# VHH binders against Formyltetrahydrofolate deformylase 1, mitochondrial (PURU1), part 10

Target 1, 298 residues: Formyltetrahydrofolate deformylase 1, mitochondrial (PURU1), of Arabidopsis thaliana (Mouse-ear cress) (q93yq3)
Amino acid sequence: GESLDSSVSPVLIPGVHVFHCQDAVGIVAKLSDCIAAKGGNILGYDVFVPENNNVFYSRSEFIFDPVKWPRSQVDEDFQTIAQRYGALNSVVRVPSIDPKYKIALLLSKQDHCLVEMLHKWQDGKLPVDITCVISNHERASNTHVMRFLERHGIPYHYVSTTKENKREDDILELVKDTDFLVLARYMQILSGNFLKGYGKDVINIHHGLLPSFKGGYPAKQAFDAGVKLIGATSHFVTEELDSGPIIEQMVESVSHRDNLRSFVQKSEDLEKKCLTRAIKSYCELRVLPYGTNKTVVF
Short names: E, the ipSAE of ESMFold2; O, the ipSAE of ESMFold2 at other seeds; V2, 0.75 times the mean of E and O plus 0.25 times the DockQ between their complexes.

## First folded at step 4 (VHH)

Design g01 (from b10 with S101Y S105D; framework vhh_sonelokimab_d1; at its last look DockQ between E and O 0.40; V2 from the best seeds 0.00; counts 0 for: pae E 11.8 > 2)
Fold by ESMFold2 at other seeds, look of step 5:
Structure g01 (fold): chain B 298 residues (1-298), chain A 124 residues (1-124)
Amino acid sequence: as target 1 above (298 residues)
Amino acid sequence: DVQLVESGGGLVQPGGSLRLSCAASGFTFDEYAVGWFRQAPGKEREFIGAISGSGGRTYYAVSEKGRFTISRDNSKNTLYLQMNSLRPEDTAVYYCATPYYRLFDTIASDFDYWGQGTLVTVSS
């Protein structure tokens, strides 16, 4: 008889791997074997091979024992496969070990998106560290939002702007140590110089279904036109206004039974949910740019 | 309409235990934090603790450290308060509440909807 020690059970933690390379036979087999050979177990696996592009995208979710497969060895093992296939991208995240993404939130007057993000963050459903909130509107210190930010040590920066001076250099300095920016209803257009100076992803929420309704579109006008669908779009910001790759879109039916107030409320509910879903998908490595202006969203 | 209905109050001896329930209706229960407060005669309402919509985060008043446990069952739309090691000073009307329109904090003015309360009496 063989001696067995059952006094210690392994602690299994989740990992995510995203892979992008030229399409070839056997990629999934190699990636799966890498995980299995180290005792990992795949819980989910998504693949996309677009027509006419001869490229391969995948995202795997797995659990593993970090004692048996140390974090740095995970990187090395996937890097070896990446070299074998000449991969364009290979990224691993292990949420329980890796630092959370650091973000800053920019907004103007309306705070429904900020409040929803703070709710999700407080509930543990938004896996980020919020370094600061920046707005071109001053807010009273006794409001529930401002008390919440103070309680959690999240700075609020009032950056007064005019049409002639958007103070982008001040904003750049405030956000230089973030992983990406979130425009939570920031109504100033960011310049190409800002985007180049920041050099990292910027994610926006738009109050409509892009590419339709680019720019401003008053809710009253849509209401009076008798639309039957309303929507919200979250997208990456590029130098071309409201034209960057779309991450998430949400729609809702409206009818003659909606007055202007309920119409606006439905639109705001879509915006806040659309933005938070987009940010969560981004942090979970579900969003991959592809083609000229498209995304894979696993 | 948002409704919160407490139950489970009653008479208990010092050192005893009691579990309170709060049945919720009229809103998507798992999207909102809910909490417990109490009010002894002649006192202001006192925060006991709160739990996030999913149950992933809890907050307790420092004074209730280790004696009270808040939990929720989202499949039953019910919030619970387990109270152990009860003292006569715990005698109060106990209320459940939700900060439906506001971001949660530890003060009563951040909670928008309230139950009618359930009386807990701890006596020798």
Scores: ipSAE 0.019, ipTM 0.539, lowest interface PAE 7.5, mean pLDDT 87
Fold by ESMFold2, look of step 5:
Structure g01 (fold): chain B 298 residues (1-298), chain A 124 residues (1-124)
Amino acid sequence: as target 1 above (298 residues)
Amino acid sequence: DVQLVESGGGLVQPGGSLRLSCAASGFTFDEYAVGWFRQAPGKEREFIGAISGSGGRTYYAVSEKGRFTISRDNSKNTLYLQMNSLRPEDTAVYYCATPYYRLFDTIASDFDYWGQGTLVTVSS
């Protein structure tokens, strides 16, 4: 109804669009024209066309006026282009409107990754809803982490496991309403049946630079061996141990001047930062499947 | 061991200003939130405010009404509390504290390490 005067400024909000199709002439022009025709302004645009694959990947960031370009119309307009190109993947997110991803966090004894995730979540730097925390280790209710979880209404589920009974059906029930799982130092191997039953992405953190250092390699053993580089890898989980597509890797130098305590602290710092960055990249639609076991990370 | 040492307390006139310092050692200061509490005689310890490890977020008790400013200098491993417009009701022992685990809310049980305190007296 009423006309607005010049003293009312429009509210512009950010949007992200990811697109994957067979490569063709003019895709960027069509996608950018879609945004521009609705008065949107592109702030960033990334494209990757791999050699010998004839496929096109892109991620755009833009701002727009949701009164002028309503959220449902954004979906319709990009869906029309997706149909035109037979897109293999087309996803729009508008963080200020769209629901956050729901995640569950799985861990065993060590909680440095959980603590970092909770810190970033509390600071508003991790755009997720944490539905629960699941561990095969019981924790006393008076610990810092348990008090934090209780105050914020995040359930903690202790699920005792053995080699003979991983309790995967119990875990599946606890996580069925999540968008993806995060293994924040969960030291049990998830079975192929679990992965098929869950049917969604599972993201892990590994101590070390994959594909090297698969499995366990305790920090003391690396320290005693005199390594000069330490690393961490965050990757998607598949049936093959520590072999899924890599999302993020980090490295740091160590030297003879590091004692065991400083060495362990550096290792834990790499793991928590690597996992957190991988989850943030995933939630921002920067992680795209590529080839048989690779990712594009815009 | 984690150590926190407050300084800068003393006697001040009503309406005056005072800056407290807290020197930290024994941990990676810029990775941990740190905060201020106070305890007047015969009263429970009160939360004043806290600041994130990077300094990017500050949190203040609702009752403080913007008279106090928390800041940190990570190059000196020091936390500060700037107190302005002081009143006799601000007379208390002031403590700095850190949760060590980098997660905190506004209650004392979330803070694992404490300084010895510094006395601030505002004369009536």
Scores: ipSAE 0.000, ipTM 0.284, lowest interface PAE 11.8, mean pLDDT 85
Fold by ESMFold2-Fast, scan of step 4:
Structure g01 (fold): chain B 298 residues (1-298), chain A 124 residues (1-124)
Amino acid sequence: as target 1 above (298 residues)
Amino acid sequence: DVQLVESGGGLVQPGGSLRLSCAASGFTFDEYAVGWFRQAPGKEREFIGAISGSGGRTYYAVSEKGRFTISRDNSKNTLYLQMNSLRPEDTAVYYCATPYYRLFDTIASDFDYWGQGTLVTVSS
């Protein structure tokens, strides 16, 4: 023969597959055999089957040789299994081959979540392409964050808004080429028309532990209520305010020794970590819809 | 107070190798980039390489890419520079540095905290 494949080590690359269907005997075996039959190796496999529902969720991480199992064939093979089980969802992602998700970041006056997202992006921990930053607040060009955006070629769009004109059509035009949106303390409520017009996922950070303390000033509400835990919630945006499916939550202890300033500081620290974890989980296909308004997070 | 302490410098013959270390204290090491710069007598400080807080990204000066490797051990609060195929023109004081802000550019003016340096001499 004329092939050197037997004389060289294959370059194995990671793949992720998520699967959701009606529960049936042997699903795990069929999905595992699909990967093994093509010479792939499973590194992780998570399964969720709710006690009172006939549904199945799985997420597998595997490595494979893209020469022996081409990217298009990976899709075909999993699609064949999806058809056999009448799958509600079957998605494959190969990070080294597939394009990164394109996002836009929306914020208002507070930028701690934007700065954290940029930090994780620069650190290689956030697998996205940032197409732009949009704010309804103007920022001085000599600030550290604005100089960073300029030097990295990330446009900052100041979109002046009022209660009567949220300029949603202008924002829709700016974000038309994104895969999903991130609200990093954007303090205007997006309308149902905006959400329908955008038609893709929007992920928000709320500076409170939902479902408690919805709306404005949740850190002050928590302080006034004498809570012993504060938190932050990242969730999908729906038409109902602060009520979309939850992706991630983080909490921290507080006591009578914390003043309002320390509550706000702890809140901001939780918001930064909560949002970046949620976005990373979403990009890794860890977040799946479950029930009417819930998530499975692997 | 932020402290950075370099070690591992010394005299090496051309073509030799050295591994420099930088011990860091006084800040959350895994949240900040740390870099290596060098300065030869009568010259300005030159960027060599930097590594992001988690180690997820590395940055190198174009001329040093391939000869030098930067790495970090966050469990030990230590930064490393592996230098191979050393040349007489690599003779300099090597500095470890970290920025005040977590967002950074690979330029000396963006790095606010500096160690005292360790001397590397490449000569017979």
Scores: ipSAE 0.492, ipTM 0.794, lowest interface PAE 2.1, mean pLDDT 89
ESMFold2 (binder alone), look of step 5: mean pLDDT 80; pTM 0.817

Design g02 (from b10 with S101L S105E; framework vhh_sonelokimab_d1)
Fold by ESMFold2-Fast, scan of step 4:
Structure g02 (fold): chain B 298 residues (1-298), chain A 124 residues (1-124)
Amino acid sequence: as target 1 above (298 residues)
Amino acid sequence: DVQLVESGGGLVQPGGSLRLSCAASGFTFDEYAVGWFRQAPGKEREFIGAISGSGGRTYYAVSEKGRFTISRDNSKNTLYLQMNSLRPEDTAVYYCATPYLRLFETIASDFDYWGQGTLVTVSS
């Protein structure tokens, strides 16, 4: 790289803070004052207060001088406010200082979502460190995707599964050092024991508009039902199949002129875009739990 | 099917400039990296560089002190190579190429689809 542009000019870097607590008077003022008191500048501030639950959600984007406001002090200052309000959640992320989220990508036969994730990752639009790719399908080492993974130092683990043995303990060992998992068309159902053992967020792409067309072959279900819109859903994985909190959805129009192959192709195009948008939103702290099984997406 | 058509080549005086264009069709242009290569008579094909689908990332393999700039216009499905301060040793057939996958490739052997080329001759 280039040498330091200037040693005397302040270097302002972006930070993100998300906050969730019981609703109370003065929360916005206290959060904004925290940033301003340290010379930070707020670039964006979003607030959600649901009508029925007396709870407060916010997300702020700001810039600050890390010399004047050290990273550890940013955490301490927001923690002071979190304690004052009995916060249920208070998270700060500073992308230029904090380590990127470590993920593993799980897939089966179809790789269009993996390729899209790699495309966005390489283009700098997906702020993650890809620790490995895991598949229950073998891929030849001389294929384009395998050569790409090898060149970029991303391990590919072939984990042969059957209906009787899903190799979940082996997968848990491979993913133990990840911050969250991404199911990029992984077609085996993860058990409740796997989800409890992993203990962190798992984000899936489902090739259908949830809550409709759960389970296998949702594009065929939609085709047979004569729908006029098809879509894809990215959601958190829970032990109930295709029922976790929704993060992102995308749709495309269909008509009598579309055959099943056209439905599948449109579905695949929606899946890859839906998943990458959901993962980007998650990494930017835009996705917060809301209610029993819902999300706030800023 | 993928088609790439280079244009803008011709005879140019030493010290002159040329802008080459590559018109792309048959694929979703803004999702694919595209690159420039050249081949002089009796020489191996040389990788010049590549630009990501969004245009947000560029890679230059040829160290020519910034004489060559790669850019793209996704609204026109067109890739460009701006060449400044041209020298006789820049005389070559110039090719645009794209990889099979929608990935930003910096290795010459990963480019699978090629145009027919456009001749650039740098001579007085």
Scores: ipSAE 0.120, ipTM 0.555, lowest interface PAE 5.6, mean pLDDT 87

Design g03 (from b10 with S101F S105D I107E; framework vhh_sonelokimab_d1)
Fold by ESMFold2-Fast, scan of step 4:
Structure g03 (fold): chain B 298 residues (1-298), chain A 124 residues (1-124)
Amino acid sequence: as target 1 above (298 residues)
Amino acid sequence: DVQLVESGGGLVQPGGSLRLSCAASGFTFDEYAVGWFRQAPGKEREFIGAISGSGGRTYYAVSEKGRFTISRDNSKNTLYLQMNSLRPEDTAVYYCATPYFRLFDTEASDFDYWGQGTLVTVSS
């Protein structure tokens, strides 16, 4: 019969759009009209226009009917607006349609960050596909982590490194099909050649509150310096050691009554949470580059 | 102390439905996976299904996926198993279980804490 579809409610799905351009009159109106014209509904809209800068950042969350507004048309409609404003960034993500980001996890001896990432991934809280785990340390096959990786079909690549050979070409081959890399306590410094060869984002967890305590043993550096706050920092990796744009930081109070072991324990607890929050924020398009070495986090 | 208490078992006719519950206490329920296993007399414990701590991911034995549905209510610290289209071969003691580690596998040997079980009998 006729009007069969009029008795069926459309399935509305969530979408996210991020936009960055030079500031101009009417940007919000054009972006919101784009969504409304196709029957979409905005659930959240965040805007940042710095007080001393002529740039515009926005992130919108909306629901829409993919039958009335097909995924390819969503891209075309936002791209039309991006061209009009000369946008520096315009990205749409529809989590139920778009493929998850593919990542590789790099680590050295310590695995607390890997375990936390795997836990959040298994719990459905980390919207990524884990392509592989790479370590410059060998692990016994009977450990909980190694059994978990094997049963989930996640390869573990032991890549033995020395000062003379960091095996970066081998690592580049292993990660060629990833969307970004996660350094989950990988203690080798990635060269500028590696970063250029990879050409995509690399996110690190540093077990110290940057910009303080760069380099090795930051918990010991903090202990020796008599700090009253210990922290962890997740940041984009650049050629400068521990100096890339910061994505997330977490802190915990410490005092003269905490020994070095207590500093290390508090640090590890912060690292786990800091890294997983940063990766989730990145995957949700919440983290955008700002200025020379800063981020906007929505 | 971790405690898991199953309920809802009983006699049901072939083709019928039954809903099992598992009340959990003694651990942070929403941080740990919980699963259902069954054991018929003289057989090994068989995995039925598991659900991650937040409920964001479910795992099923391939043979049971179409008939059984696992769910949880973290506000009530309760795990559920909805069983449909029951067959005589579904007759077993049904157990709920949770692993010691937050990372888990679907093997019975990887689950450390077990309830006492609830008997399901499918017969005319």
Scores: ipSAE 0.304, ipTM 0.674, lowest interface PAE 3.1, mean pLDDT 88

Design g05 (from b10 with S54E L103F S105D; framework vhh_sonelokimab_d1)
Fold by ESMFold2-Fast, scan of step 4:
Structure g05 (fold): chain B 298 residues (1-298), chain A 124 residues (1-124)
Amino acid sequence: as target 1 above (298 residues)
Amino acid sequence: DVQLVESGGGLVQPGGSLRLSCAASGFTFDEYAVGWFRQAPGKEREFIGAISGEGGRTYYAVSEKGRFTISRDNSKNTLYLQMNSLRPEDTAVYYCATPYSRFFDTIASDFDYWGQGTLVTVSS
């Protein structure tokens, strides 16, 4: 029978649910029963309960029939459970139905992270819509990056900044319709007023292995300090410089035989890979806030 | 240093098929786009097709999209061009090329490294 299969077979689509509440008996059973009662099938279920804290974190991946369990009903059913447990967070995402996250990319002179993100986005490996690119540096229209942006209809906004005027109000207007921001080697420090005004997550790449070597020229600081590992850190931006919750880190070995140029080259390679991994994890709801300055990463 | 070596050219009859290969070395193959250009006798180099580093996106000249298929095998550092329904007008030297930039336009001047070419002759 192949001629009867295409119109009557259920179409199952993937969903993701993340949950955070005070720890209590029966949470896993209630969440699992919710999915099963609607004919859904759980493909993965991760739980974290810290040893010294009465809190619960979970992330589930499941497949379901959107005809039998409509998208709005998925939200209502998980919200009912969230109310029962006084949940601090309960988010569901259905990638085939929900719009992709809209982002803006901010950078300064160096573009290796932008180039890597655009490369991964082009190959379908970065699940975002890029609304625009913003830079405090001019770029010639005949460069490969600028031609790529033009071909894909991605606006590039040059916003000239000085130490006294970071033009944060102009940037806020440009990014008002984004779901989160990505700092891809943007070298101006965003103020607390900017972060409050934006009100959503901002993810940065720092070209050093935090919490060591905060601020400028971390590769040179590491070289001068004689470290045996060079690294890159992707983190949420907070008011304190290079101190927000960490999402992802990558490392590479170094020795006395590496010169400063080698340190910089290894650093750039780690930065581009670290940032793209962090953004993908964030979009897949793998990164949850934990404590005052930590993350749970599933 | 970057090297590109084409193979698979030769004489083929009209209506026939041919598969060209390009062996790449000296760069991280899966990070860069690679493509095919051709140059017919007495004409300028023209773009045929290109494929992104991990194969997620392909680009074709409008006139060739239905007849030619570009693919890559990153485990073998090799680019391919499958040519079907060949015509005498397809007679040309076929070049493999890569931009030393992850972004490019489908024009010869954006491609920095080129192979030596392989001759394809379509005649009876």
Scores: ipSAE 0.011, ipTM 0.420, lowest interface PAE 9.7, mean pLDDT 86

Design g06 (from b10 with S54E L103M S105Y; framework vhh_sonelokimab_d1)
Fold by ESMFold2-Fast, scan of step 4:
Structure g06 (fold): chain B 298 residues (1-298), chain A 124 residues (1-124)
Amino acid sequence: as target 1 above (298 residues)
Amino acid sequence: DVQLVESGGGLVQPGGSLRLSCAASGFTFDEYAVGWFRQAPGKEREFIGAISGEGGRTYYAVSEKGRFTISRDNSKNTLYLQMNSLRPEDTAVYYCATPYSRMFYTIASDFDYWGQGTLVTVSS
C-alpha cells in the first residue's frame, strides 16, 4: 500500500530509559532482554559504575513498536525490573508520546539567556513547554522579548521584590504546575523554604566557572584575577549558594588582548550555550544525581 | 580598549537647547547600553538616563523626564543627549558612560567605563 507503516513495516519510535541501583550481576542483561523480548532495538547503551561505590547507573536509547509494547506496559516492565534490583531510580521517556516538560523561566535585569532559550524553543531545539516568564524587573511592551512573548501567548509576570519581601509565596503559586524551574540570570537568592515548597528540580546558570568566583560579577572577578579561561556553569539549585551539583560547564580562552568588556561578552555567550545545553541534557534524561553533590552526565 | 569622548558642550542661555554627542570606540557599540551623567561644582554625580544597545528602551531619572531625550546612532557609534528648556542649575560637566555588561536596567553603580566629560554652562 501507500502507507509507510503498513502491517509488513511497523512504525518504531524512540524511547529512553535511565536506571540507578546497587551494583549487581546481570543488570545489563536483564534490561537488554526486557527491550529485546518486546521486539525493541537498542541504539545506545551507557553504563557508569564508580570505582569506590557499589552503585550502577545506565542510560539506554532504543526504538520500539508502541502497538506491540504499549506505553503503559513499558513502564510496568521496567518497574518490575526496578523492584527486583531495589532501584533508587528508574525513568522512561518516549518523546513522541509523553508530554513535554513544563517550565517557568525566572530572570532579573539581563535577558540574553531568556532570549537564547526562546529562540531554541521556537526552532524546536528545546523540548519544553514554557508556561510563563517571571521577573523582578519591569520590561517595556515594545522590546523584542516582550513582543516575542506576546506573539507566542507566554505570560510575563512582573513580581516586584525588596530585601524584606522576595514574594516567594507568589512565585510558588505561579510555578505550581511546572515540572522544573530555570533561573536564567535571576539575581535573588531562593530560600530553603522556597526550595522545599516547590519540591522539584531548579536549574541555574552562573556566569563563572564554579566552584570559583561565586556570587555577583564573576566575570569582573576573573578579569581582576588575571585568569586565562572564562566560563559558565549550569547547576541544580540547593540552599547553599552556587554549590549545587554541576550539570554543564563551558569555557573559552582569554588573554592580555581581552579587556573587561570582552571578558563579559565571552561570559554572556558561554552562559547562553551552557544553559540551553544543560536544559536539553536534563530533558533527555542525560543528567542523574550521583553521590552527595555530583552528577553523572551521559 | 573602551573609549568614550563627549562633545557639544558650551555656553547657552536659560530656556535654550543643546545637543551633546558621545563618540564610542573599542567595543561593539550596538550591543551595550549607554547612559548620561552630570556633575555640577560641589555636588555629587547625578544619573540622567540610559538607552539600550538596540535603542528600543530608554530610562530617565524623574527630575530630567520630559526635558532631556537620549538617542543613539549605531551606524556612527554615537550617543546623543538632547537638552531642552535649560536652567542655570543644569550647569555641569556631562559624562557618557557604559556598563561592562549588556545590562540595560540602570543603576548608577553598573557603569564602569566613563568619558572625560564636556562642560555645559547655562547663564545669561
Scores: ipSAE 0.000, ipTM 0.249, lowest interface PAE 15.4, mean pLDDT 84

Design g08 (from b10 with F104W S105D S109E; framework vhh_sonelokimab_d1)
Fold by ESMFold2-Fast, scan of step 4:
Parts: C-alpha cells; sequence; structure tokens
Structure g08 (fold): chain B 298 residues (1-298), chain A 124 residues (1-124)
C-alpha cells in the first residue's frame, strides 16, 4: 500500500462521451489524454473514420471520481477540445448524475410495443422518464396496461383523431416538455408542420424492412411479394414517409409454409424487440447522424 | 397450461430457517415476474416479495425485508424463497404466483396464476 487517504474510498462512476468533427491528426490522443489527466479510466473506445471522407466519429466509455473531476469540469474539459477541433457534435452523459431523458409514447389500436417498452422500463432496462402515453384509441380502465399506467402516475391521453383533423396542436402541447418522442405503432402520419413545431427527435417503429414495403400493411405486402425474410425497422421520423435515418433493424426467416397470420405474428415480435433496442441505443448516445440520411451506430 | 408447484414447507422451530421452491412450467419463465404471497387462516393474502423475469429487480414487503430473500434460476424454471429467523406469526400457506401480463405491480390482483400452496408451521 501506497494510499495515504485510506479513510476515504473514491466512488468511480461511469461516463460516456461522443465526438464528431473534421478528421485531424491527434484527436484520439487528445480525447484519451483528457480523461487520463483527471485520473479517469477508459473502459471502451470506438472510432469511425470513413476511408475517403475527412470526418471523425468516436464514442468513449470511462469511469472517474466525481470529487476529483466534478461534473461541470467534465463538460468544460470536453468543450475545450470541441472548440479546438470545431466539433459538429460533442456530448457527455453521466447516467448516475444527469437527469433521464423524458419521453412520450404515441400509439393507436395495437399495444404490443407499448407493453414491451413498459416492461423494459419497469425492469430497469429502459433509462427514461415516461411523461405520458397518447393514443387516438380509447382503452378500458380495468386492463393491465391502464392499471399499470395509473399506479405509476403516467397519464394516458385519449386524443380522438380523424383523417380531416389529426389534432396535432393538442399533441404538441402534451409533448412540449419531452426530450424525444416515440411512435409505438401510431398510425397517423405526422405532418411536416408537427415535426418542425416539435423540433426534437422522433423515433418510429415501422412493421416492415425498410426501404422496402413503405406505408400500410407491410406484412401483407411482404407476403404477397413472396419474400424469404421479414423485418422491422426503427428510424428517425422525417417529413418523407418511412424514409428517415435507420437506427435498428431485425429480421426473421419466412417461407411458402407461412400464411399471412404467421407473417403478422412474426412481425409483431420483431417490432417490439427492434423498438426497445433502438431506444436503448439512442439513450446510450450510440446513434449519431452520418451523411445526408444515414446513422453511425456504436 | 401454466403450472406452479410449491415445495419445501413443513414444521420449523422459532428462530429456524426454511427454503421454499416453486417449479414453473407452461410459459416462458424468464419473461415474467414471479412472486411469493402468504395467507394465514382467516386473514387476507399478504405480499412477501417478487422478482422480475431477468432477475434484475427484486421487490419486498417492508415487514419481511432482511429476513426473507427471493431468487430465481431461469435455467431450472424455479423460484426460491429463503426464510430466516422464523416466528410463530410466519405460520401460513405460502403461494407462488405469476402475472398473465408482463406488466405488473406488487398486488395480488395483478397475479393471475397461482400454485396450490405449501404450509409453513412455526411452533415448538
Amino acid sequence: as target 1 above (298 residues)
Amino acid sequence: DVQLVESGGGLVQPGGSLRLSCAASGFTFDEYAVGWFRQAPGKEREFIGAISGSGGRTYYAVSEKGRFTISRDNSKNTLYLQMNSLRPEDTAVYYCATPYSRLWDTIAEDFDYWGQGTLVTVSS
């Protein structure tokens, strides 16, 4: 033993830093030195530098002593590096100190994605605060879902919509204090005005393998086309229908022996798993914008 | 069909220990919460503890915290209750139970499937 401060044990906590800038010599060294100089230890480090592009992406996971390296100083030190390299993105998150992301969940008639999200949330595997659930379908108060929401103090807002009136202004008011929005089988198309008014990320689950089978009834489209793989896609919502940057995809094999009901059942299982994986990745700062309509996923 | 079978009950002296087991079949065990409840003659069913499908979260009634430990072995489809420092007032039929929904709370109403119970008697 070399420790002279044995009466005080440092509590090391995890941090995550993501970085995106023009590629330059020495970026990795500067980022790692920043953490090491304050006594932090890097547990994981991922880098992406495209071969014919002058851009740099990184994600680091580290542990540190918040007494020796206070949370505000972590921000300042990474901001100094961000300024040096003219960073396009530099975000640090310390899950034990920073507030959880606030989300709202939108759905229509089908609730399998909502149920999966609530299950993962209750099991501690989904690090979000659920501010409310919004649906264009009414639900009986005595169902497991409705009792669960009531016991956890999560409001359920029934917003009756038609093709002529999607009540987007009402929904915007309900979601104004969220960090991002999740569409868990919400079957009304959100307008460009809604997306502009919300101004933050919206993540959707599409029950088809994009870019194929856009729009309605993708399981039926896949069945009719005689595909050998079905899938689900989670993506950022943009004004163009089912065309935003892809976050996660999941697939399962199908054959001539699967009927339409089998396609739909396999689709539902893939949807719930795909959405929860995408939201987890997003919350862990694994998803970064890349090019005009792509993602880097660490 | 969902089946839950409790075992390990019996007569024990005050201050003694017992380990109860619950063997589960007929459902995807690792996706559902399972819990322990007890009922003494002429009393309401009382929540003891529950454990999430993954085993990542445990929930205990305040009165039993520290004396009772809940655990699960998903490879064996088995739930356990370790009971220490037993008292005469712990005498009851002990039930294991699982909810129909993957959404649940620590109330009997949310647990749809129940075993037949195992009797624990704490006396000299």
Scores: ipSAE 0.207, ipTM 0.616, lowest interface PAE 3.6, mean pLDDT 88

